# Designs tried in a protein design chat: VH-VL binders against Calcium homeostasis endoplasmic reticulum protein (CHERP). Part 26

Target 1, 141 residues: Calcium homeostasis endoplasmic reticulum protein (CHERP), of Homo sapiens (Human) (q8iwx8r149to289)
Amino acid sequence: ETQLDMNEFDNLLQPIIDTCTKDAISAGKNWMFSNAKSPPHCELMAGHLRNRITADGAHFELRLHLIYLINDVLHHCQRKQARELLAALQKVVVPIYCTSFLAVEEDKQQKIARLLQLWEKNGYFDDSIIQQLQSPALGLG
Below, E stands for the ipSAE of ESMFold2; O stands for the ipSAE of OpenDDE; V2 stands for 0.75 times the mean of E and O plus 0.25 times the DockQ between their complexes.

## First folded at step 19 (VH-VL; framework fv_utomilumab)

Design b5 (from ua with heavy chain E100Y; at its last look DockQ between E and O 0.75; V2 from the best seeds 0.00; counts 0 for: pae E 2.2 > 2)
Fold by OpenDDE, look of step 19:
Structure b5 (fold): chain C 141 residues (1-141), chain A 121 residues (1-121), chain B 108 residues (1-108)
Amino acid sequence: as target 1 above (141 residues)
Amino acid sequence: EVQLVQSGAEVKKPGESLRISCKGSGYSFTDYWISWVRQMPGKGLEWMGKIYPGDSDTNYSPSFQGQVTISADKSISTAYLQWSSLKASDTAMYYCARGYDYEPYDYFDYWGQGTLVTVSS
Amino acid sequence: SYELTQPPSVSVSPGQTASITCSGDKLGDKYAHWYQQKPGQSPVLVIYYDSKRPSGIPERFSGSNSGNTATLTISGTQAMDEADYYCQSADSSGTYVVFGGGTKLTVL
């Protein structure tokens, strides 16, 4: 099995972190879909995002913008019926969301919470995951 | 370079049909939403609706639902705005604009030059 | 339907700071985007995601969003900044795009 180039992935993530433009998000999303060739690949990508987002030194914009990438990927997983990639993201969304939510000041939490509302509306996750996301302090426990 | 090029100005009479176009270039046309925005003379911007050319998924503003038809031909990277029967009140400038998706990405980073539609007896 | 409210006009002298507000229910929980439109021209994106500047937009343009109000700020306003400014967001579902009524900025 061919290994993913995580440096290539990081090179695409950087513009997302810095600018979060449509083109940056789209490029990152397209790369993920192009490399979603097997369940292990999907899990590797999802795990990498989790590691970057939940890192102790990660600043708010890095976390938020990469979660926006995840949000976009989730949306397109439904659109394209990409079940394996969706499943991989479902496994990492709780620590990603909860860590990001709890690490930021209260006045910025609503930006992250808004994503939860969209995720609930669009049905990306089962009730068990949603319940964990609704209680970030418990979600990490 | 990303560009949206719209069809030329139209002068029509009430009751006539019309289709105006917006051609995208310099990017993957099927990966971004195209929105149509109306601006009546001396008035503000009004979002009409949007289409995803990748699968022709469309959303209309409630105010424009059933009043116009938005479509796309991805083979030529073109989006369309169509009226079956024009009214004098349809006189306005119409812009196409590139969006990406729904919230939070639904802002417009590139705009067409606009198509002026004049409907008069 | 979701609505965004802007003052119809704002006036400033050259070099002064102009502030244009955009109000909507829980707008601070979402994002506001801003467009500049000069007479006879297409709108131009000047601020996205509340406070981010697209490439080519002068640093004197800035934005913020809190509570129910987003604000576009132009420091050191210049004559060339005279234009109509529109805020934009989405409805509660995030599906439908909504524009403010627009603000005419006059540089005296």
Scores: ipSAE 0.830, ipTM 0.929, lowest interface PAE 0.7, mean pLDDT 94
Fold by ESMFold2, look of step 19:
Structure b5 (fold): chain C 141 residues (1-141), chain A 121 residues (1-121), chain B 108 residues (1-108)
Amino acid sequence: as target 1 above (141 residues)
Amino acid sequence: EVQLVQSGAEVKKPGESLRISCKGSGYSFTDYWISWVRQMPGKGLEWMGKIYPGDSDTNYSPSFQGQVTISADKSISTAYLQWSSLKASDTAMYYCARGYDYEPYDYFDYWGQGTLVTVSS
Amino acid sequence: SYELTQPPSVSVSPGQTASITCSGDKLGDKYAHWYQQKPGQSPVLVIYYDSKRPSGIPERFSGSNSGNTATLTISGTQAMDEADYYCQSADSSGTYVVFGGGTKLTVL
């Protein structure tokens, strides 16, 4: 059945949260691709990231750095045509982005908004998702 | 350990071709961008362009577009910088550096030791 | 066309605080990264994502970025900190890497 070692996943996420180095991001991404065996596996990983990022007590650095992981995974999904993992991330990106954007003031919002510009340019999401991301309060409603 | 090892110094004449290399080890070579950076004698750092060795996707600085060719051979974890016809103004130190995939906030955590290219009559 | 402007030189006495600025339009909406280059050596990353230190970089190095200006700060400056320092970010499109012109730090 659908089983993932979420303790192992969290152990890889923690260095990303703390330092966001290239090696930490790469390790988390590689784990996700190694475990992207089926649509349910992809949905479990994407749901876990959504839960961590959208938690009420989540610190801004945690949210931002895990969004950077998602950004890196989106790039590699497109390059490798990993449609199932991409689809799983597409289902959670609106609550992830909008919660994170609305939780901070304008200075930090610009760091998050830059990613939306990149995602639109690279075509990771359809127009419906992009419109929700562009209006964060409506995206959460 | 992550390492970028570049080919040795070159002394060339104007009009000659040249290809210099940068070999990456200790990481997944095809998952990271390799950038090339020029430093003319006594001057600052200039970004020339980058390549994603996984699929050879290449992006050039407008200042260097058409002046050099950036390529990679992922089977031997090596990136290349190439001139078809060198000019005296190409005399400089050339660095390779490890970048991030399609990240608008790219930074370079590892650098090669540099390759000095001298072009003189 | 996007430019990052640094002062050509900064001088400090040992033990004092050095500040090296890097100015660019809306730089605070991006990240600034900083490199140290000693004579005859490759650049070394000392600050990434505005204010984070890579492993092995002394805690006397710190960074900030707000508005149009990023700042590298070296507290308790030592003679070994004498080097050229470059800031780096992306252009307005996010496609191209841009370096500042460099700042020579002299410790007298």
Scores: ipSAE 0.605, ipTM 0.876, lowest interface PAE 2.2, mean pLDDT 91
ESMFold2 (binder alone), look of step 19: mean pLDDT 92; pTM 0.948

## First folded at step 20 (VH-VL; framework fv_utomilumab)

Design c1 (from b5 with heavy chain Y100W; at its last fold request DockQ between E and O 0.85; V2 from the best seeds 0.00; counts 0 for: pae E 2.5 > 2)
Fold by ESMFold2, look of step 20:
Structure c1 (fold): chain C 141 residues (1-141), chain A 121 residues (1-121), chain B 108 residues (1-108)
Amino acid sequence: as target 1 above (141 residues)
Amino acid sequence: EVQLVQSGAEVKKPGESLRISCKGSGYSFTDYWISWVRQMPGKGLEWMGKIYPGDSDTNYSPSFQGQVTISADKSISTAYLQWSSLKASDTAMYYCARGWDYEPYDYFDYWGQGTLVTVSS
Amino acid sequence: SYELTQPPSVSVSPGQTASITCSGDKLGDKYAHWYQQKPGQSPVLVIYYDSKRPSGIPERFSGSNSGNTATLTISGTQAMDEADYYCQSADSSGTYVVFGGGTKLTVL
């Protein structure tokens, strides 16, 4: 049961990339929860998002909108106590955030930095991860 | 077919209590925040506060903290706005609207039809 | 400041471009969203995330946001666009929702 339909996942990601509507994000989130059957499944989903977001040629809207999906998933993981999916996202959030932050100029960096403020407020990550997110150049591996 | 259907217009006297409702359908009601917005006659929109029906987490505008109570019953997909003692200045149109928790990113993609509350002697 | 300032009214001729501004401290660091409200009706979202249109909103509606000012632009303005328009964002703390005072668009 470590197989996931990544074409189906990408088909749900595209409307998020294009429009970032609440319903598009909810569809992607619902797919992730329906397929979060085991820690390896969670790691495959999180790794796929990391790969899409950190790709060297990814444009800003793709990165930002998929980070908004991650933000919604983190919110629901916290409220549903979905610890394994949360743990998988915790493993990839540093490269995701830091790559996206460093890829843009200061005005767009502010939109990304507001996500970090929300993540601190909501307690999704421990102090070690937060410190890395606050120092993006050092956070990239 | 997302819908927010509000309870009907109310005519009340000062000092009376009131609870108005907003019923959501066509979406996962517990996964979205519901905001309440006041519009006094001939005036603009004022955000009052919001609730997450999934766990009843609430946030109030400082201007409305302690003035109203926002609640929800997720078993019937309904949010509520309540006054313990109405004032004439509470005369207004009250909207519910579907929101999110993306602070400071929140916007309202669907609105109820409004509930007119008239408070006079 | 936690206020969003809009002009009280804007008038344009049919077919011309209307621009409605919304000003707030560091608004360009946030998002601006826009709502249309016709008399006796609920507000309708016309622009979200500064510049995106919901499904069903005509392409003549567009938006921008930079510095302290967001702008709603309606190209080829039609009589049916006559309405009140509200911008919306967060306050300076990012904790509370804030609406602008509204702008009455008149198409003469």
Scores: ipSAE 0.598, ipTM 0.875, lowest interface PAE 2.2, mean pLDDT 91
Fold by OpenDDE, fold request of step 24:
Structure c1 (fold): chain C 141 residues (1-141), chain A 121 residues (1-121), chain B 108 residues (1-108)
Amino acid sequence: as target 1 above (141 residues)
Amino acid sequence: EVQLVQSGAEVKKPGESLRISCKGSGYSFTDYWISWVRQMPGKGLEWMGKIYPGDSDTNYSPSFQGQVTISADKSISTAYLQWSSLKASDTAMYYCARGWDYEPYDYFDYWGQGTLVTVSS
Amino acid sequence: SYELTQPPSVSVSPGQTASITCSGDKLGDKYAHWYQQKPGQSPVLVIYYDSKRPSGIPERFSGSNSGNTATLTISGTQAMDEADYYCQSADSSGTYVVFGGGTKLTVL
C-alpha cells in the first residue's frame, strides 16, 4: 500500500485555511476522496485534520475552515455512500468539535454550534456521538 | 472557469407552461447545489429553492413550494426551473446560482446571466 | 418568517465611507453575505462569511456582523460602486436562504 503524501494534503489545506472558498474546499474534498483507498488511509487523513484543528494555539478561522471541509466531506460521504471515510471522520469529530467549541469566544460559539444542528439534521453521526457533541466539556473527558 | 449559462428570454401568456435552464461548466456539476432566485421588476432578490444535481434532491422556499418545479439533468450539467401554468405575476428575472446545502453559511459564488420571463396577455 | 431588513437607500459623496446595514434576529450567530448588483447585471458576491472578500473585490469593501446587524462598509467610495446591495443569510432554523430587501447606494 502506497503512503499518502501529507505534504500534498497540507498544500491543499492552506488555501482552505486562508480563504475557505468553495473551490478550495472542493479541492481538498476531492483529494480526500481520491485517497480514501483503504481504512488506514482514511484514518490517516482524518487524524491529520484532527491534529491540525486541535493543535494548541490554532486560530479560530483555521479550525472553523477545516471543519467546513469536514462538513463538505461528510455531506458527500453520505450521498456517495463512502462508508470508510465517513467512519474515519466519525472517530475524530468529537475532539475536533469539542476542542473548537470550547476554545472559541462566546460570541462565536454559535458559528460552530450551528454545524452541530446541521449534522443532527443530516444524520451524519449516531446518538452516542451526538450526545458527546451536545456537551463539549464532557465530550473531551 | 466556472460558468452558469441560462436559457434565453421568454415571452409567454398566462396559463402556458415554461421551463428555463441553467447549464454549469468548469466544475463538477454534481458537487454543488444550484439555487434559483427570482427578481421581479424593480424589486429585490428572492430565493426560490435549490437542487442537488447529483441525486436531484430539492429544497424549496415555503413561498415557492408548489408554485414551481426545480429539476436537473446531470448528464448535461443542466438545472431547470419550470411552471405548469404561468401567471402575469411570474414576470421577472430569474437567476441560477451555485451554492451548497450548508444553510448556516451557504452563499452564492457564481451566478447565471439571468433569464427574463415576461408573462402578458 | 425570517426577514433581513436593509435601508432602501444610502447616499455618499465620492471618497466618503458608505455603510449599509442588514438586520435580522440573531444574525450575528449566523453569517451575512453581500452581493452587488448593477443595472442590467447579475449579482456579484462582494463579501462572504461576514468579512471575507472574494478574489478581485477591492479592499475598500469590508464587512462585519454582530448581534442582530451585519454591515457592509465601502471606504473611499467610488462612482463605480453605485449599485444595489443585498445581504443574504439563512432563516432561524438554518433551513432556507434569505435575502435582504436590498439597498440602493447612490454616489453623489
Scores: ipSAE 0.935, ipTM 0.964, lowest interface PAE 0.5, mean pLDDT 96
ESMFold2 (binder alone), look of step 20: mean pLDDT 92; pTM 0.949
OpenDDE, look of step 20: ipSAE 0.919; ipTM 0.956
ESMFold2, fold request of step 24: ipSAE 0.569, 0.506, 0.522; ipTM 0.866, 0.851, 0.854
ESMFold2 (binder alone), fold request of step 24: mean pLDDT 92, 92, 93; pTM 0.950, 0.950, 0.953
OpenDDE, fold request of step 24: ipSAE 0.934, 0.935; ipTM 0.964, 0.964

Design c2 (from b5 with light chain K26N L27I K30Q; at its last look DockQ between E and O 0.78; V2 from the best seeds 0.00; counts 0 for: pae E 2.5 > 2)
Fold by OpenDDE, look of step 20:
Structure c2 (fold): chain C 141 residues (1-141), chain A 121 residues (1-121), chain B 108 residues (1-108)
Amino acid sequence: as target 1 above (141 residues)
Amino acid sequence: EVQLVQSGAEVKKPGESLRISCKGSGYSFTDYWISWVRQMPGKGLEWMGKIYPGDSDTNYSPSFQGQVTISADKSISTAYLQWSSLKASDTAMYYCARGYDYEPYDYFDYWGQGTLVTVSS
Amino acid sequence: SYELTQPPSVSVSPGQTASITCSGDNIGDQYAHWYQQKPGQSPVLVIYYDSKRPSGIPERFSGSNSGNTATLTISGTQAMDEADYYCQSADSSGTYVVFGGGTKLTVL
């Protein structure tokens, strides 16, 4: 099995972080799907996003924009029945969401909370995960 | 380079049917939503609806639901807006615009050049 | 239905700062996007996600969004900035796109 190039992934994530353009997000999404060939690869990508988003000192824009990428990937997983990548993201979404939500100022929390609403609406996660996302303080506990 | 190219101006009479087109190029057509926007003469922009060419999922503005049909042919990277029976009040400029697949809040980064539709007796 | 309200017109002298507001209930909880449209042309995205500038848009264009009001600010306004400006957001579901009524910016 071919080793994933995380530097290549980071190179795609940087434009997403900086600009959050549709093209940047699309490029990142496409790369993820093109490399989602095994469960270990899916988990590696998901874990990498978690590490970047939850890192100490990560600024709000980085967290938000990468969560937007995750949101698009989740939606695409549902459309394409990409179960392995979806499963990998389900394992990291709680710390990603909760850390980001708690780290940002109150007036910006709604930007993140909107994603939870979308995730609930679209049924990306089971009820146990949704409950954890609804209580960010407990989700990290 | 991303481009949206729309079909030419139309002059029609009330009661006639019409379909105008929007062809995308320079990007993966099936990965982005296409919206249609109406602008009546001297008026503002009105969102009509959108389509995801990947699976033809569509959403209409309540104001335009049942008034028009939005469709797409992904094999030729083209989206369509059509009327079964035009009215004089349909006279307007119509734009197609590129959105994206279910991001939290959609915006339009690329626009077609517009199609002028004139409906008069 | 969700509505966005803009002033119909704003006038500014060259070099001054123009501010165009877009009012909507809790629009600050969502995103506001802005488009410039000159006569006979298609709209052009000038601000997305409240305050981000697309490539090629001058730095004199900026945006903010808080509470019930989003604002497009043009510092050092130039004659070429004379145009119609539209804000855009979505309803609470995010499914339906909504445009403001548009603002005609005149550079005196």
Scores: ipSAE 0.760, ipTM 0.909, lowest interface PAE 0.8, mean pLDDT 94
Fold by ESMFold2, look of step 20:
Structure c2 (fold): chain C 141 residues (1-141), chain A 121 residues (1-121), chain B 108 residues (1-108)
Amino acid sequence: as target 1 above (141 residues)
Amino acid sequence: EVQLVQSGAEVKKPGESLRISCKGSGYSFTDYWISWVRQMPGKGLEWMGKIYPGDSDTNYSPSFQGQVTISADKSISTAYLQWSSLKASDTAMYYCARGYDYEPYDYFDYWGQGTLVTVSS
Amino acid sequence: SYELTQPPSVSVSPGQTASITCSGDNIGDQYAHWYQQKPGQSPVLVIYYDSKRPSGIPERFSGSNSGNTATLTISGTQAMDEADYYCQSADSSGTYVVFGGGTKLTVL
């Protein structure tokens, strides 16, 4: 039973959801890295993001802006060699991406799909995960 | 308050070397990308490349690859743009600008005041 | 190579609506950002992520992006809006930053 201040996390997530400014994303990312104390801590943070993004009724801007936070965290996991946080995000990325992709029309889908191209290029995920992301309906079922 | 302060104007001759600087303050300098942007006299903005000062990861525009060197000294929150041998065609205004990360959606929320570089015989 | 095309100039009367276009193949699949540059000054961000305004940018500035065209719209145009405007996005690979050629807005 691992304990994190999820109220503090949500207070940092709200400005990201509302405006998605560089400073808002940076604050959320820095909080996640400072609290990545153990694998269970990393899994709690990653699970919280999955739950917020995949919730029924989550609006598109919430999903997209929190995926931008995840993108920033993935990129910095390689810079900081944060293997445990990366592994925790790898466990939740399929439902996060696939739910968000399937919830919108084609014009918005392309903005999400460009993140997948970046994730492939940067090698964040193995081929099995990439295949699921490339076939979103199959990835959720 | 986020600020990017650039070094002063330069007048140089062809073949000389030059390094200009961009000092960031009011934010975590190592967590944000710094881009360099050229504006030739009377012309538009051209992206030259960027650096992540936290680990010195650099990316260059294909048009500027091999033409300049972008570097940073994170201990003094400063990014640099450098030429080993200036040409008259390097005469331009040079801006630094704050980006955030390697993303296809990045934009520049803060800009330096610009450094005018004049290269003439 | 990928390019973003803007009209070289746009002229409007005070109080009218100005529209500045930025044309690029499939720019609607990514984001367009817009900068204002007044003579002798650095660029200033006026629109990011197609349509969002940074703090301090008047509500008369708005943006849209669909298909091959992003558009900056200034309603109720004022003399102080006279400036050069640049759009910015990524190249076709999504890797490199690209600016449009710029549009001089004249308010007569």
Scores: ipSAE 0.562, ipTM 0.865, lowest interface PAE 2.5, mean pLDDT 91
ESMFold2 (binder alone), look of step 20: mean pLDDT 92; pTM 0.949

Design c3 (from b5 with heavy chain G54D; at its last look DockQ between E and O 0.49; V2 from the best seeds 0.00; counts 0 for: pae E 2.2 > 2)
Fold by OpenDDE, look of step 20:
Structure c3 (fold): chain C 141 residues (1-141), chain A 121 residues (1-121), chain B 108 residues (1-108)
Amino acid sequence: as target 1 above (141 residues)
Amino acid sequence: EVQLVQSGAEVKKPGESLRISCKGSGYSFTDYWISWVRQMPGKGLEWMGKIYPDDSDTNYSPSFQGQVTISADKSISTAYLQWSSLKASDTAMYYCARGYDYEPYDYFDYWGQGTLVTVSS
Amino acid sequence: SYELTQPPSVSVSPGQTASITCSGDKLGDKYAHWYQQKPGQSPVLVIYYDSKRPSGIPERFSGSNSGNTATLTISGTQAMDEADYYCQSADSSGTYVVFGGGTKLTVL
């Protein structure tokens, strides 16, 4: 099994963090899908995003932009029936969302909450996950 | 550099058929949606519909459903907008625009130069 | 059908701040995007995701969204900013893209 190059992943994440352009998001998404060849790889990628987003020094824009990437990946997982990658993201979405939500003021929380609404609408997660996302303070408990 | 290049201006009569094109370059054509937008003379922008070139998944605005056909040939990175029978009211500028998301938050980061379609007797 | 409402026109003197609003039902639950269109030209994205500014767009352009109203703000308005501005979002289902009616900004 080929090892993932996490430095390469970080190099793709940086433009997403800095600009959050469609091209940057697409590049990150494509890389993730190209490397989603096994459950361990999917979990490694998902875990890496979690670590980056939930890091104490992570600023709001970093968190938001990477969650946008996750949002895009979730959509494509659903569209392409990429079950393993979806499963991996489902394992990390609660700490990602809750940490990001609780770290900012109300006006910025709304931007993150919009994603939750979208996720609910699109059915990316089961009810148990959605309930945790709806109560961020409890979700991190 | 990302570019959307549209076919040239068209002068047609009512009842005639027409297909205009939008060719994408400088990016992976199959990874992005292409939307068509109508702008009648002196009027605002109207979203007509969009297509995902990879699988030709297509969505139309209710106002344009059944009025036009949106298609794509990914082998040549081209999207199409076509009418089976033009009307004078179809006179307008037509833009293609690149989107990405399949979701409510999609926006258009690149636009074609527009194709002017004039339909008159 | 879902609609986005913009004022038909806004006038400002050079150097003043221009504000263009875009209102829609539950727009606060969505993103608003803004486009500038000058006569004879294609629309140009000036704001996306309510407040994000594309590369190449001057810093005097900013966007915000409060409640069900999105606002495009142009500080220190210049003559070159005279154009039509359109907001854009999606309907409640998210399936259909919707543009506002457009606002003509005149720089006096």
Scores: ipSAE 0.816, ipTM 0.923, lowest interface PAE 0.7, mean pLDDT 94
Fold by ESMFold2, look of step 20:
Structure c3 (fold): chain C 141 residues (1-141), chain A 121 residues (1-121), chain B 108 residues (1-108)
Amino acid sequence: as target 1 above (141 residues)
Amino acid sequence: EVQLVQSGAEVKKPGESLRISCKGSGYSFTDYWISWVRQMPGKGLEWMGKIYPDDSDTNYSPSFQGQVTISADKSISTAYLQWSSLKASDTAMYYCARGYDYEPYDYFDYWGQGTLVTVSS
Amino acid sequence: SYELTQPPSVSVSPGQTASITCSGDKLGDKYAHWYQQKPGQSPVLVIYYDSKRPSGIPERFSGSNSGNTATLTISGTQAMDEADYYCQSADSSGTYVVFGGGTKLTVL
């Protein structure tokens, strides 16, 4: 019977969406690590981010800045060997990336695509996930 | 309030060793990268490298690799830049600056006051 | 190997608009950040992620980045804006930090 305060999470996400400052990203990341108490907790956090990013009408800045939060969390999961949170993010990254990539024109797509290059280099995802990210229309289908 | 406070100016001779420091306060020191930036007299800014104090992961600019050592003591929220043997060409102002590696294109929101290192014989 | 090129100097009269350019191959595919440095002082971040202002930076500072060129624009330039300005981005790989050579803004 897993509980997380999603209103508290959203209150930390809003400054990230608005400004994407280093302090805002750090606060969101620290909240996620502090609340990564079990696999179900990790899955609730990851699912919440997916829901926010893939929502109809989500603006590009919201999507991009929350993907930057995810990128920071992925980096720290690998650095700290936080396998449960990493696994939870791996389950949601395809809809997150592919929805965001397909929602914008090519100039904005470049910002998102650079993160995929980093994720490949750092080995955050297996080949099946990477293949889906590289073909966004197929990844959503 | 975020602050980076650096050690005082140094006057040294070629061949001497030196370690200068950068102490962070007002934020979670171990959650942020610290970069070192050189500015030679009358010249521009040059990135030297960075350290993540939590685990001492370091990255050096190719131009400075092997010429300096970047280290940190997280117990006192302090990063260091050190030379084993100074050269006259090391005369410069050295800044520490706060980064955060949450995406691949980092920038520096807070800077130390600078440490002037003068190496002359 | 990756370089960011800035003009060495720019002069404007008080109240005019100053534009400082920063050129690099495919810079528009990256982010440009801008720092102000007054004589004897540390650099101060004035623009990040191409066009965003940190808190405390006046609205007269703005930025853009497209193609090979990023531009820092200061509208209604004031005497206190006289400083050196540096652009900063990453190298082609995204791994290393690169600064431009700097531009001295003179307000006459």
Scores: ipSAE 0.607, ipTM 0.875, lowest interface PAE 2.2, mean pLDDT 91
ESMFold2 (binder alone), look of step 20: mean pLDDT 92; pTM 0.949

